# Designs tried in a protein design chat: VH-VL binders against q0atu2. Part 262

Target 1, 119 residues: q0atu2
Amino acid sequence: MLDKKARIRTSREYRNVFEKGKRLSGRFLIIYYVENALDNNRFGFITNKKIGMAVIRNRIKRQLRAIVREYQGQVKNKHDIVLVARAGIGKSSFEGMEKDYIAIMKKAGLFARNANKID
Below, E stands for the ipSAE of ESMFold2; O stands for the ipSAE of OpenDDE; V2 stands for 0.75 times the mean of E and O plus 0.25 times the DockQ between their complexes.

## First folded at step 13 (VH-VL)

Design tf94 (framework fv_dusigitumab)
Fold by ESMFold2-Fast, scan of step 13:
Structure tf94 (fold): chain C 119 residues (1-119), chain A 121 residues (1-121), chain B 111 residues (1-111)
Amino acid sequence: as target 1 above (119 residues)
Amino acid sequence: QVQLVQSGAEVKKPGASVKVSCKASGYTFTGYDINWVRQATGQGLEWMGWMNPYSGETNYAQKFQGRVTMTRNTSISTAYMELSSLRSEDTAVYYCARDYDYYETSYFDYWGQGTTVTVSS
Amino acid sequence: QSVLTQPPSVSAAPGQKVTISCSGSSSNIGDTYVSWYQQLPGTAPKLLIYDNNKRPSGIPDRFSGSKSGTSATLGITGLQTGDEADYYCGTWDSSPSAEYVFGGGTKLTVL
């Protein structure tokens, strides 16, 4: 489950990412992303009506949140990132979505190699 | 500059099939879904379906299910819409349009010039 | 009838204002965002408004959009002869088929 501080919550915040961000497409996902002025990442998730019925859209949203949560430690800090489910995603497997997410994030240069831990 | 350029006018007999092409330029073809929309003479716009050029996945309007096939050739950035078992009421201008996803919806930001298909006996 | 209802025609004189309504239901306009398309005679449609009320670059501010409940409205002020066109609202419908739906279109005549 993603912490509330790691979620894009308001329509204004979503629109800011769409308007100011860069767009990169994958097979099942599109990301819009922009650097933020915060000290943490925030993620948004969009499954618009063209994807299908509410039950399908809700399943996809839950699966995308689970994927993002699993890989959150690899994401470059200080970004707002919106994941948009692409036409046809309802026919994908969980593994297919996960693979697409990893590929897109790598292509965007959003995966960090190291977390500094100085004890 | 984004452009969608469609194939030329077609005249077909009832029962035939027609395949309309839509060549994209000025953007990454696989990055945006393509919608097909038709318009009979003097009538309104009617959505036919979408095709994802990256995955090849499609979704067709119920009215056209079983008669329409949407495909693409990524090497030449071209989308295709084939409509079979043509009837006189299929006489229309057929448009391709690029799908742009924006907060909770999508819309058609660039359109091809249209392809007139006439079904005449 | 179309899933979204528009008046078939509207008319006004140059310099005047018109509004074009688009009525839907809870499964479409009531549940998502509306776009408007302008179709000049003999041409392909062109995106005029998206996200209920936003203009693409190049669309003058005399064109505006709004939405309330299950209805949307396109407003055009300072009418010009070049505005003579068919205007269509459009949006996604949340029905099981998940289809994009258009209004029936409104023919604008500048008298």
Scores: ipSAE 0.828, ipTM 0.923, lowest interface PAE 0.9, mean pLDDT 91

Design tf95 (framework fv_dusigitumab)
Fold by ESMFold2-Fast, scan of step 13:
Structure tf95 (fold): chain C 119 residues (1-119), chain A 121 residues (1-121), chain B 111 residues (1-111)
Amino acid sequence: as target 1 above (119 residues)
Amino acid sequence: QVQLVQSGAEVKKPGASVKVSCKASGYTFTGYDIHWVRQATGQGLEWMGWMNPYSGETGYAQKFQGRVTMTRNTSISTAYMELSSLRSEDTAVYYCARDYDYYETSYFDYWGQGTTVTVSS
Amino acid sequence: QSVLTQPPSVSAAPGQKVTISCSGSSSNIGDTYVSWYQQLPGTAPKLLIYDNNKRPSGIPDRFSGSKSGTSATLGITGLQTGDEADYYCGTWDSSPSAEYVFGGGTKLTVL
C-alpha cells in the first residue's frame, strides 16, 4: 500500500494533473504528470469502465499500486503522476505492466537513477 | 493537426466481407486507442469496438462479436475494421474515432470522415 | 434501440434556448461521466462536451452540460441556424460488458 500522503485523492487534484500535465503513452499505460509544490511525489490510478468489470478494474489498480510502490525510490521528487490503464491491460501479465511502467517513466525522465526493485 | 482519413465507399453483396481503413496523422498513432462506430441511414450512432494500436488488443461490442475484426499496421499509422457475413442491416456509414482519456472516463476527440458501406442484393 | 434515452427532436427559433436530456441508469451515467457529440448534416460527429460539463477548445460557451443522478442535459443558448444538427450523448457502460453507449440522438431544428 502507498502512504496516504503519496496518493492523489480528490477529483480536483486529478483534473489538475490531466489539464496541466504532460501525457506519455505506453503499451498498457498512459501517464499524466506535472511537478508539484510539495516535498513528495503523489500517484493517482485510473481504471475506467472501458477496462472491464469492477473485479478486473480493482485487480489492475491493486497491481499498479504494487508496481509503483516497488519503484517509488527511483522516481524524481516533487511530481504528481496519474497512471491511466489503457484498453487491453486486463490481458497483460503483471511483468508486462511492470516493464511498461519502467519504460514510460524512463522515457518521461522521471527516474532519478536505475529502475531497480526496492526491497 | 490531428487527422483520421478513411477509405472510400464500398458496395458489397450479402454474405461478403468488407475491410475499412483509417489512416492517422498529426500525432503518435500508437499512443491513442481507436474505436469504430457505425450509423445506419437515418439512425443513431452504434459503438462497435476498440483497438489498442500499440498492443494490438481489441474489445468488441457483443452484437458484433464473431463478425468483426479490428487490426492495425503501425508502419503506415493505419487502423482497419473488417466486418464479415454482411447483411442488409449492415448498410451504414462506418467511422473510426480516437479515444482520449480524461479523469475517470474516455471519449472520442477526433473522428474520421466516415466510409459508406452499402450491402445490396 | 438505445441504452440512453434522448428525445427524438427539439426545435426553437434563432436566439432562443433549448435543452436536450439524456437518461441512463446506474451502470452508465449514474457511475461515470458523460460526453456530447454534434453531427452536422452530412458530416462526421464532433466532440462538443466532455467530463459532464467541459468544452474542448473551439466550442463556444453557448453550449453547456450538466449531470444529475442518472441523467445528463445539454444546453444551447443563443440558437443559430448553424446549430441544426443531431446531438448524441455518450458514456461507458459496464453491464453486461464494457461498452461505449450512445443516446438515440436528438435532431435540433432551428427555424
Scores: ipSAE 0.837, ipTM 0.925, lowest interface PAE 0.7, mean pLDDT 92

Design tf96 (framework fv_dusigitumab)
Fold by ESMFold2-Fast, scan of step 13:
Structure tf96 (fold): chain C 119 residues (1-119), chain A 121 residues (1-121), chain B 111 residues (1-111)
Amino acid sequence: as target 1 above (119 residues)
Amino acid sequence: QVQLVQSGAEVKKPGASVKVSCKASGYTFTGYDISWVRQATGQGLEWMGWMNPYSGETGYAQKFQGRVTMTRNTSISTAYMELSSLRSEDTAVYYCARDYDYYETSYFDYWGQGTTVTVSS
Amino acid sequence: QSVLTQPPSVSAAPGQKVTISCSGSSSNIGDTYVSWYQQLPGTAPKLLIYDNNKRPSGIPDRFSGSKSGTSATLGITGLQTGDEADYYCGTWDSSPSAEYVFGGGTKLTVL
């Protein structure tokens, strides 16, 4: 779904976002986010053991990647963003996760607004 | 400053229920899960369950399933843990703790002072 | 009994070093990160180590953690009488239900 350069890959990079980033919580998701010095956004996805068994964690991670991919064009460039699934997310619908993601990203100011440009 | 303040000691008879409160301050209450942990006299720590104060969702340890209920009131930043059908072996100190999601795990970074619950006939 | 195994007690003199072990399995320590909690007599537990080896703000560097395979270790150097406490390891266990599990606790005596 997301190309390799749009993914946070290493544990060190994840921890850097957790330690230096801003934190914002939603019903089912927490995001940690920080500006990067790259030309693009990078996303990370965390579904820790508190969420449930591997089959549930894998489903949640796939659904979150699908949501991020769908809305990636609306996200302000030059950010590292980590999505952390909260306890109870496994009982949420796909639509519920999607709505939570949109609400959090808007509240964080990470969704770009279309602006009319003069010619 | 992050603080969790619990309700006072309770003495209950076998078969009764007890409801312990945990009032949070110094942070956004809905932003962090709350876990409950108990400790019987001279014994170790035992996890009872987690509650997400934003969604209201809960997960309970299998040992307590059917006897424990975890709830919250977001308007007063207070979490509750109710344990029913009390037995003498439920005599313990009950703690609430802030459950912090960090990287691939979570842990308890701030704890309430504890509530002693004594179950005796 | 506890899912994670710790020695029931450990002792040493002031200024010395101790290590406290915590043994688990592939469904817990082998598959996620370990935290350590200090409980002084008559008080609530306090987070001492998280993410295997990181210290919260305010915890002295005399306290350290490590993990290898399915076991974790807490190290304490320069022992002080104020370190007398019970020490617990803790982590998530995924099998069969996701539950937080603690070690049985280790009573540290500074003689």
Scores: ipSAE 0.830, ipTM 0.923, lowest interface PAE 0.8, mean pLDDT 91

Design tf97 (framework fv_dusigitumab)
Fold by ESMFold2-Fast, scan of step 13:
Structure tf97 (fold): chain C 119 residues (1-119), chain A 121 residues (1-121), chain B 111 residues (1-111)
Amino acid sequence: as target 1 above (119 residues)
Amino acid sequence: QVQLVQSGAEVKKPGASVKVSCKASGYTFTGYDINWVRQATGQGLEWMGWMNPYSGETGYAQKFQGRVTMTRNTSISTAYMELSSLRSEDTAVYYCARDYDYYETSYFDYWGQGTTVTVSS
Amino acid sequence: QSVLTQPPSVSAAPGQKVTISCSGSSSNIGDTYVYWYQQLPGTAPKLLIYDNNKRPSGIPDRFSGSKSGTSATLGITGLQTGDEADYYCGTWDSSPSAEYVFGGGTKLTVL
């Protein structure tokens, strides 16, 4: 579970990211992202009705939160990022969603270089 | 800027298949899902299904399952909808539409001009 | 049958106001956002209202939307002859499978 301060909570905050942010699409995910004025990242998760019934939407949302939490330390600070599940995500594996998330975050330039890497 | 351009009118006999194309331009084709909607003469809009052009995944309305197939060719930014085992009741205008995700749902922000399919003996 | 219920027709004079209703259930309108599409004669539908009450760029503020419970309403003020069209509400319904559902359409005549 992500800490409360790391979550986008209100509909107004979500709409702000949709309206002001950049959009980048992956195979199963779309992200909308914008730099914020806070000292931390905030994440939002959207699984609309085209994904399927509530049990499927809730499973996908839990899995996306787990993926985001796992890679939270790699994300450049001071961003609001909304993950939107695309049609067909319910047929993806957990590993497929994870791979898509990593690819889209790298393409967006939101994954920081590993500061502990020795070259 | 954003355009969806569909193939021309078709006349088919009962039992045949028809394949309608929808060529996208002015945006990243793989970034938005495509929906297909039909409208029989003097009737309302009827949703047929969605296709994710990035993954190739599809979802079809129950009424059309077993008869409809939605595909794409990403190299030419074109979506396809094929309807088989045609009946006179399938006489309609067929539309493709772009799916735009906004907050907790999605809507069809751009539509193709429509393709008239007439099924007659 | 259409899943969402609309009146088949409405009419009013130029300059007047009209409202078009759209009735659904708890699995569609009662549980998510409603969209409105305008279809001028001989043309493809065009998005008119999204997210219950928001207008795309280029849609005049004479057009408005609202939602209450399991019903939605499209309002048109200052009617013009160019508003003669069919109007459709639509939304996603996840029961039993995820499907986009439309109302039966309402023909607006401006006399």
Scores: ipSAE 0.762, ipTM 0.889, lowest interface PAE 1.0, mean pLDDT 90

Design tf98 (framework fv_dusigitumab)
Fold by ESMFold2-Fast, scan of step 13:
Structure tf98 (fold): chain C 119 residues (1-119), chain A 121 residues (1-121), chain B 111 residues (1-111)
Amino acid sequence: as target 1 above (119 residues)
Amino acid sequence: QVQLVQSGAEVKKPGASVKVSCKASGYTFTGYDINWVRQATGQGLEWMGWMNPYSGETGYAQKFQGRVTMTRNTSISTAYMELSSLRSEDTAVYYCARDYDYYETSYFDYWGQGTTVTVSS
Amino acid sequence: QSVLTQPPSVSAAPGQKVTISCSGSSSNIGDTYVHWYQQLPGTAPKLLIYDNNKRPSGIPDRFSGSKSGTSATLGITGLQTGDEADYYCGTWDSSPSAEYVFGGGTKLTVL
């Protein structure tokens, strides 16, 4: 799980990222991202009702948090990043979501170096 | 300038299939999901399903499951909706619409002009 | 056969204001955001309001939205003849499967 300081928490903070941020889409994920004035990165996770029932949405959220935590050391500092699950993500594997996340973050220029899993 | 341009009107006999196209321009086609919505003459809007043009995944309304197939050709930025085993009650205008994710929801921000499908003997 | 309930018609004079209701349940409006679409005669629907109360670029502030409990309302002030159209509310419903659901539509006549 991510530390409290690394999480976007309020609707106002989420809407700020959506309104001021850049949008980039992947196969299963969309990210919205903007530079912040903090010393750290913050992540948000959205699984809206089009994804499916609560049990599916909660599983996807947990898997996305695990992926983000695994790669957090590779993300360029001082960004607010919101991950939005796309329609069909519930049919993807964990590895598929992970590969998509890495590809999107590299395309956005948000990874400081090669995005390999830490040992 | 975002635009969705649909194929022309179709007249079909009961039992036939129809395949409607929706060509996207002015944005990254694979970046936004496409929804299909129909409207019978003088009636309301009825959602048919979504298609993710990046993954190829689909989700269909229960009413159309088994009769509808949604596909795409990314090389020409075109989405397709095929409805089989046509009945007179399938006579409607069929719309494609782009899905835009905002905060904890999504909505249809751009719509095609519609394709009239008439099922008549 | 619409999932969300709207009045079939509403009418008012030019310059007046009108509200259009949209009633749902806990599995749709009660648990997510509502959007509104305007359909002028002979045309495709157009996004009018999203996220309960936000306007896309180009939509005048005469159009507003609100949500309370399992119901939403669309407000139109300073009515113009060009506002004659069908208005639809719409939202996602994820129980038991995810589907986008629309209201039955409301025909607005400007007298």
Scores: ipSAE 0.824, ipTM 0.919, lowest interface PAE 0.8, mean pLDDT 92

Design tf99 (framework fv_dusigitumab)
Fold by ESMFold2-Fast, scan of step 13:
Structure tf99 (fold): chain C 119 residues (1-119), chain A 121 residues (1-121), chain B 111 residues (1-111)
Amino acid sequence: as target 1 above (119 residues)
Amino acid sequence: QVQLVQSGAEVKKPGASVKVSCKASGYTFTGYDINWVRQATGQGLEWMGWMNPYSGETGYAQKFQGRVTMTRNTSISTAYMELSSLRSEDTAVYYCARDYDYYETSYFDYWGQGTTVTVSS
Amino acid sequence: QSVLTQPPSVSAAPGQKVTISCSGSSSNIGDTYVNWYQQLPGTAPKLLIYDNNKRPSGIPDRFSGSKSGTSATLGITGLQTGDEADYYCGTWDSSPSAEYVFGGGTKLTVL
């Protein structure tokens, strides 16, 4: 589970990332990201109604949080990053979402060069 | 500048199929989902489905399931909507629209000009 | 039939104020954010309001939105002849299956 301090919690904080941040799309997810003035990264997760029914949205949200937590140490510090589930993500495997996350974070320059999962 | 340009008007006979195109420019085509919406003469807007141009995945309104197919060609930044087994009530203007995710929802920020499809014998 | 309910028409004189209602249920408006689209005669719809009450660049502040419970409202002040159009509310509904749903539309006549 991500530490409380590493989560974007308020609607105002989410909207700030959407309004001031950069947008980059992957196959199954989109990230919005902006530098923050804190000593740590914060992550937000969005599965809006177009993804499907609540049970599907809740599963996707849990899986995205698990992926982010696993790669947390590889993310450049001092960023607010919101992950938005894209239409069709419910048809992806966990591994598919994980690969998409790594690819988009590398493309955004938010991961270390040649970043990979630490075993 | 973001633009969605649709193919021209079509006149079809009942039972035929029609395929409408929507060419995107001014943005990264694979980065935004495309929705299709239709409007019969003097009637309201009716959502038909979404297509993710990156993955090729689609979702259709239950009313159109089995008759509609949404595809894309990423090399020419073009989305397609094909409707089969046409009936007179399918006479409508068909729109493509770009889906923009903002906070806990999404909206259609840019629309094509529309394609008139007339189904008549 | 439309999932969201709007009055079929509203009318007012130039300079007046008008409100357009949009009524839904707990599975759509009650549980998410509402968008509004303006359709001028003979043209494609245009985004007017998003996220209940936000305006895209280029939309004047005469247009406003609000939401309470399972209903949303579009407000237009200082009516101009150029506002004569059809107005649609829209939002996502995830049950049964994810679908974007529109209101039936409201024709605004500027007298």
Scores: ipSAE 0.834, ipTM 0.923, lowest interface PAE 0.8, mean pLDDT 91

Design uf1 (framework fv_recibokibart; at its last fold request DockQ between E and O 0.94; V2 from the best seeds 0.87)
Fold by ESMFold2-Fast, scan of step 13:
Structure uf1 (fold): chain C 119 residues (1-119), chain A 121 residues (1-121), chain B 108 residues (1-108)
Amino acid sequence: as target 1 above (119 residues)
Amino acid sequence: QVQLVQSGAEVKKPGASVKVSCKASGYTFSGYYMHWAKQAPGQGLEWIGEINPKSGGENYNQKFQGRVTMTRDTSISTAYMELSRLRSDDTAVYYCARDKFYWEELYFDYWGQGTLVTVSS
Amino acid sequence: QIVLTQSPGTLSLSPGERATLSCRASQSVESEYLHWYQQKPGQAPRLWIYGASSRATGIPDRFSGSGSGTDFTLTISRLEPEDFATYYCQQYGDTPLTFGQGTKLEIK
């Protein structure tokens, strides 16, 4: 679960990320991202109707939040990042989504340290 | 209606830089990301990168990292691609192409006519 | 990166014949993110088929696209003289975006 302060909540905040940021496409995720003027990172999540029915979209959102939470310590501070789920994500495994998240964040230059899970 | 018009052919020496322009018309410039692609003589297409027309934020193919810079001027609806430290294998036609700003309809529906850049001693 | 391999490299046929062009991906690509472009000599590429099977605006119904996973096909049911061109497949399923090397459709 992500803290409230780490979540992008309003349409205005989402619009700011899209308009002032930049984009990078991954296998199951597209991210839009921009530096913020806060002391922390914020994340937004979008699952469009093309992914499938509400049950699938809700599962995907929960799994993406869990992945983001797990790797939050590796993300460069002071960024607003919106994750948009792509077609095919509903057929992916949790591990597949996690791998794509790590890959896309590395390609974007957003990881500040090694993204290895610590047991 | 929709047009992407690129600057004319350029001849450059190795080590020089080239800046290609792509002027958009017939649509809302800020509603579409702009991409650049390279096509060497007799070869296929190679993606260079993309730029957000609103912010100027860019992402690019790592193969061109450190040598490519993308910019835009919203007042004249024009995108630019500058390639530095030119080599003979940079000789190619360079294309601009647009796709939707948001995550749906991600395909290149309109392309510029291309700009031939020749790098020779 | 995802490598797209097109076959054949050159396809020599006559008007009236059926053409089948293949595009194979090194990794699975969602059909929504596989596209085809037509390019004639001296011209820019033009969007032809998007999302593996949807014809772009103005494209004749003799053109059809199909496929999923790693195997995609562009079919022309009955070739017309204006169809002779190079066709490129493209994936938007991962960064960097990549294109196949092209299939040149030429008059026999």
Scores: ipSAE 0.842, ipTM 0.918, lowest interface PAE 0.8, mean pLDDT 92
Fold by ESMFold2, fold request of step 16:
Structure uf1 (fold): chain C 119 residues (1-119), chain A 121 residues (1-121), chain B 108 residues (1-108)
Amino acid sequence: as target 1 above (119 residues)
Amino acid sequence: QVQLVQSGAEVKKPGASVKVSCKASGYTFSGYYMHWAKQAPGQGLEWIGEINPKSGGENYNQKFQGRVTMTRDTSISTAYMELSRLRSDDTAVYYCARDKFYWEELYFDYWGQGTLVTVSS
Amino acid sequence: QIVLTQSPGTLSLSPGERATLSCRASQSVESEYLHWYQQKPGQAPRLWIYGASSRATGIPDRFSGSGSGTDFTLTISRLEPEDFATYYCQQYGDTPLTFGQGTKLEIK
């Protein structure tokens, strides 16, 4: 579970990431990201109803939070990052989501140099 | 009526730079991402990158990383793409195209008319 | 990156015939992110089919798109003279965005 300090909470905070940042598309995720003025990273999670019913969307959010928690120590600091689940993500495995997360974070240049166990 | 109007054709020498403009009208410029694509003569299309019109934040195709710079001027609803250290294989028509700002229904619904850039000695 | 391979490269047919254009992806692409564009000589591409199967505004119903995973098809049930053009598939399923090399549909 992510610490409260590492969460994007309000609609205004999410909107700031979308409007002030960049985006990248992956197979199951789109990330929006922006440098923040904090000493830490913050993460947000978006699903929409095209993914499926609320139970499915909540499972996806839980899985994405677990993935982010596992790799959070390897992310360059001072970023707000919103993960948007794409419509096909409900058909993916946890491993597929994890691989996609690693790939898009690398493409975005958001992993620190020499991050352990990240391919 | 949505329109994307690009700057005119350019002829450049190898090693030079070119800056192509794309002026938008008929919609709120800052509400859509702008993309650029390359089409070499008789060839298909290649995506170059995108720019957030609100922030100016950009992401590029790795093939062009280090040679391309995208900018915009929201006061005149205009996006720009600059390509440096030109080579003969940069001879192409360059297009701007827009897609939605958010994650739903992402496709290029409107394109500029294209700008021919010729790189020759 | 995801490579899109279109076939055939050139398709020579007469008006009134049925055309079938193929787009094969090197990796699975969610159909929502697979699109088709039409381009005539000297013109910009035009959005034609989006999300594999949805026609863009004003596109005649003789055009239909289908497919999923790695295999996608654009079909024209009865060719009209204005349909002779080059058609490109494009994926928005992964960065970098990529296009197929095109199928040129020409009059036999």
Scores: ipSAE 0.784, ipTM 0.910, lowest interface PAE 1.0, mean pLDDT 92
Fold by OpenDDE, fold request of step 16:
Structure uf1 (fold): chain C 119 residues (1-119), chain A 121 residues (1-121), chain B 108 residues (1-108)
Amino acid sequence: as target 1 above (119 residues)
Amino acid sequence: QVQLVQSGAEVKKPGASVKVSCKASGYTFSGYYMHWAKQAPGQGLEWIGEINPKSGGENYNQKFQGRVTMTRDTSISTAYMELSRLRSDDTAVYYCARDKFYWEELYFDYWGQGTLVTVSS
Amino acid sequence: QIVLTQSPGTLSLSPGERATLSCRASQSVESEYLHWYQQKPGQAPRLWIYGASSRATGIPDRFSGSGSGTDFTLTISRLEPEDFATYYCQQYGDTPLTFGQGTKLEIK
């Protein structure tokens, strides 16, 4: 699991990302992201009831957290990033989610130059 | 009544820049992302990019990356799209269109009337 | 990117007839992210159907949208004179956002 300091936890923190950042729509994820004044990245996760039952939503969150952890070291520092799960993600494999995460993060230019696990 | 009113037609030479404005009214400007689309004569629509009305944060279609700049002035609820290094194939009608700030409803419910940009030597 | 291919390019029909417009996606798109717009000459596009099957405000019942996956359809049960226009499908399922090339519905 992500460290507490690496998590977006409060409504205000989420709102800050939405209002001060920008967004990018992927196949299974929409990311909202903004630079922060910290020395670490923070991640937030949003799942809607339209995606499925609580069991499904919880699974998706676990999978997304796993993906984020896997690539955490390759993300440019000083960013708050909120991942919003989109329709269809529940039908996607873990690999599919991972591919989408990588793709959208690349499009957003959020991976460090020396990132080598994303190709 | 929601309205998006764009600036008038432009005629430019190749290599020049054009800046189109989109004035929003009838709704809270900050509640919607502003998008821009291109429609060449007799062709379909092409998405150019979007901008966060609150922060000015923008994301562009890679096809236009490096030549397009989207900005906004919240004080007058106006969005701008500037296209530089114009080419003949940039001749088109350019539209602004809004969608919701959050992710729940992502479609263009209102459009500007369009701005014709003609690039000719 | 997701390519949307509409067919036919031009559809010539008479008022009162049924119109069926197709939009095919190069990859699967969730219905929630497939939309249709109507455009008449000299005018801006107007939202017509959103989420594949939901009519926008003020859109007559004769219009209906359906489909899933890669195949979507806009149907006009009985054409009215004001329905003759170009219709575009659009996907919000991935960046960049893309539109179909349009189907021009013209009067026969």
Scores: ipSAE 0.914, ipTM 0.961, lowest interface PAE 0.5, mean pLDDT 96
OpenDDE, second read of step 14: ipSAE 0.818; ipTM 0.936
ESMFold2, look of step 15: ipSAE 0.759; ipTM 0.903
ESMFold2 (binder alone), look of step 15: mean pLDDT 93; pTM 0.948
OpenDDE, look of step 15: ipSAE 0.832; ipTM 0.940
ESMFold2, fold request of step 16: ipSAE 0.779, 0.776; ipTM 0.909, 0.908
ESMFold2 (binder alone), fold request of step 16: mean pLDDT 92, 92, 92; pTM 0.941, 0.935, 0.938
OpenDDE, fold request of step 16: ipSAE 0.909, 0.912; ipTM 0.959, 0.960

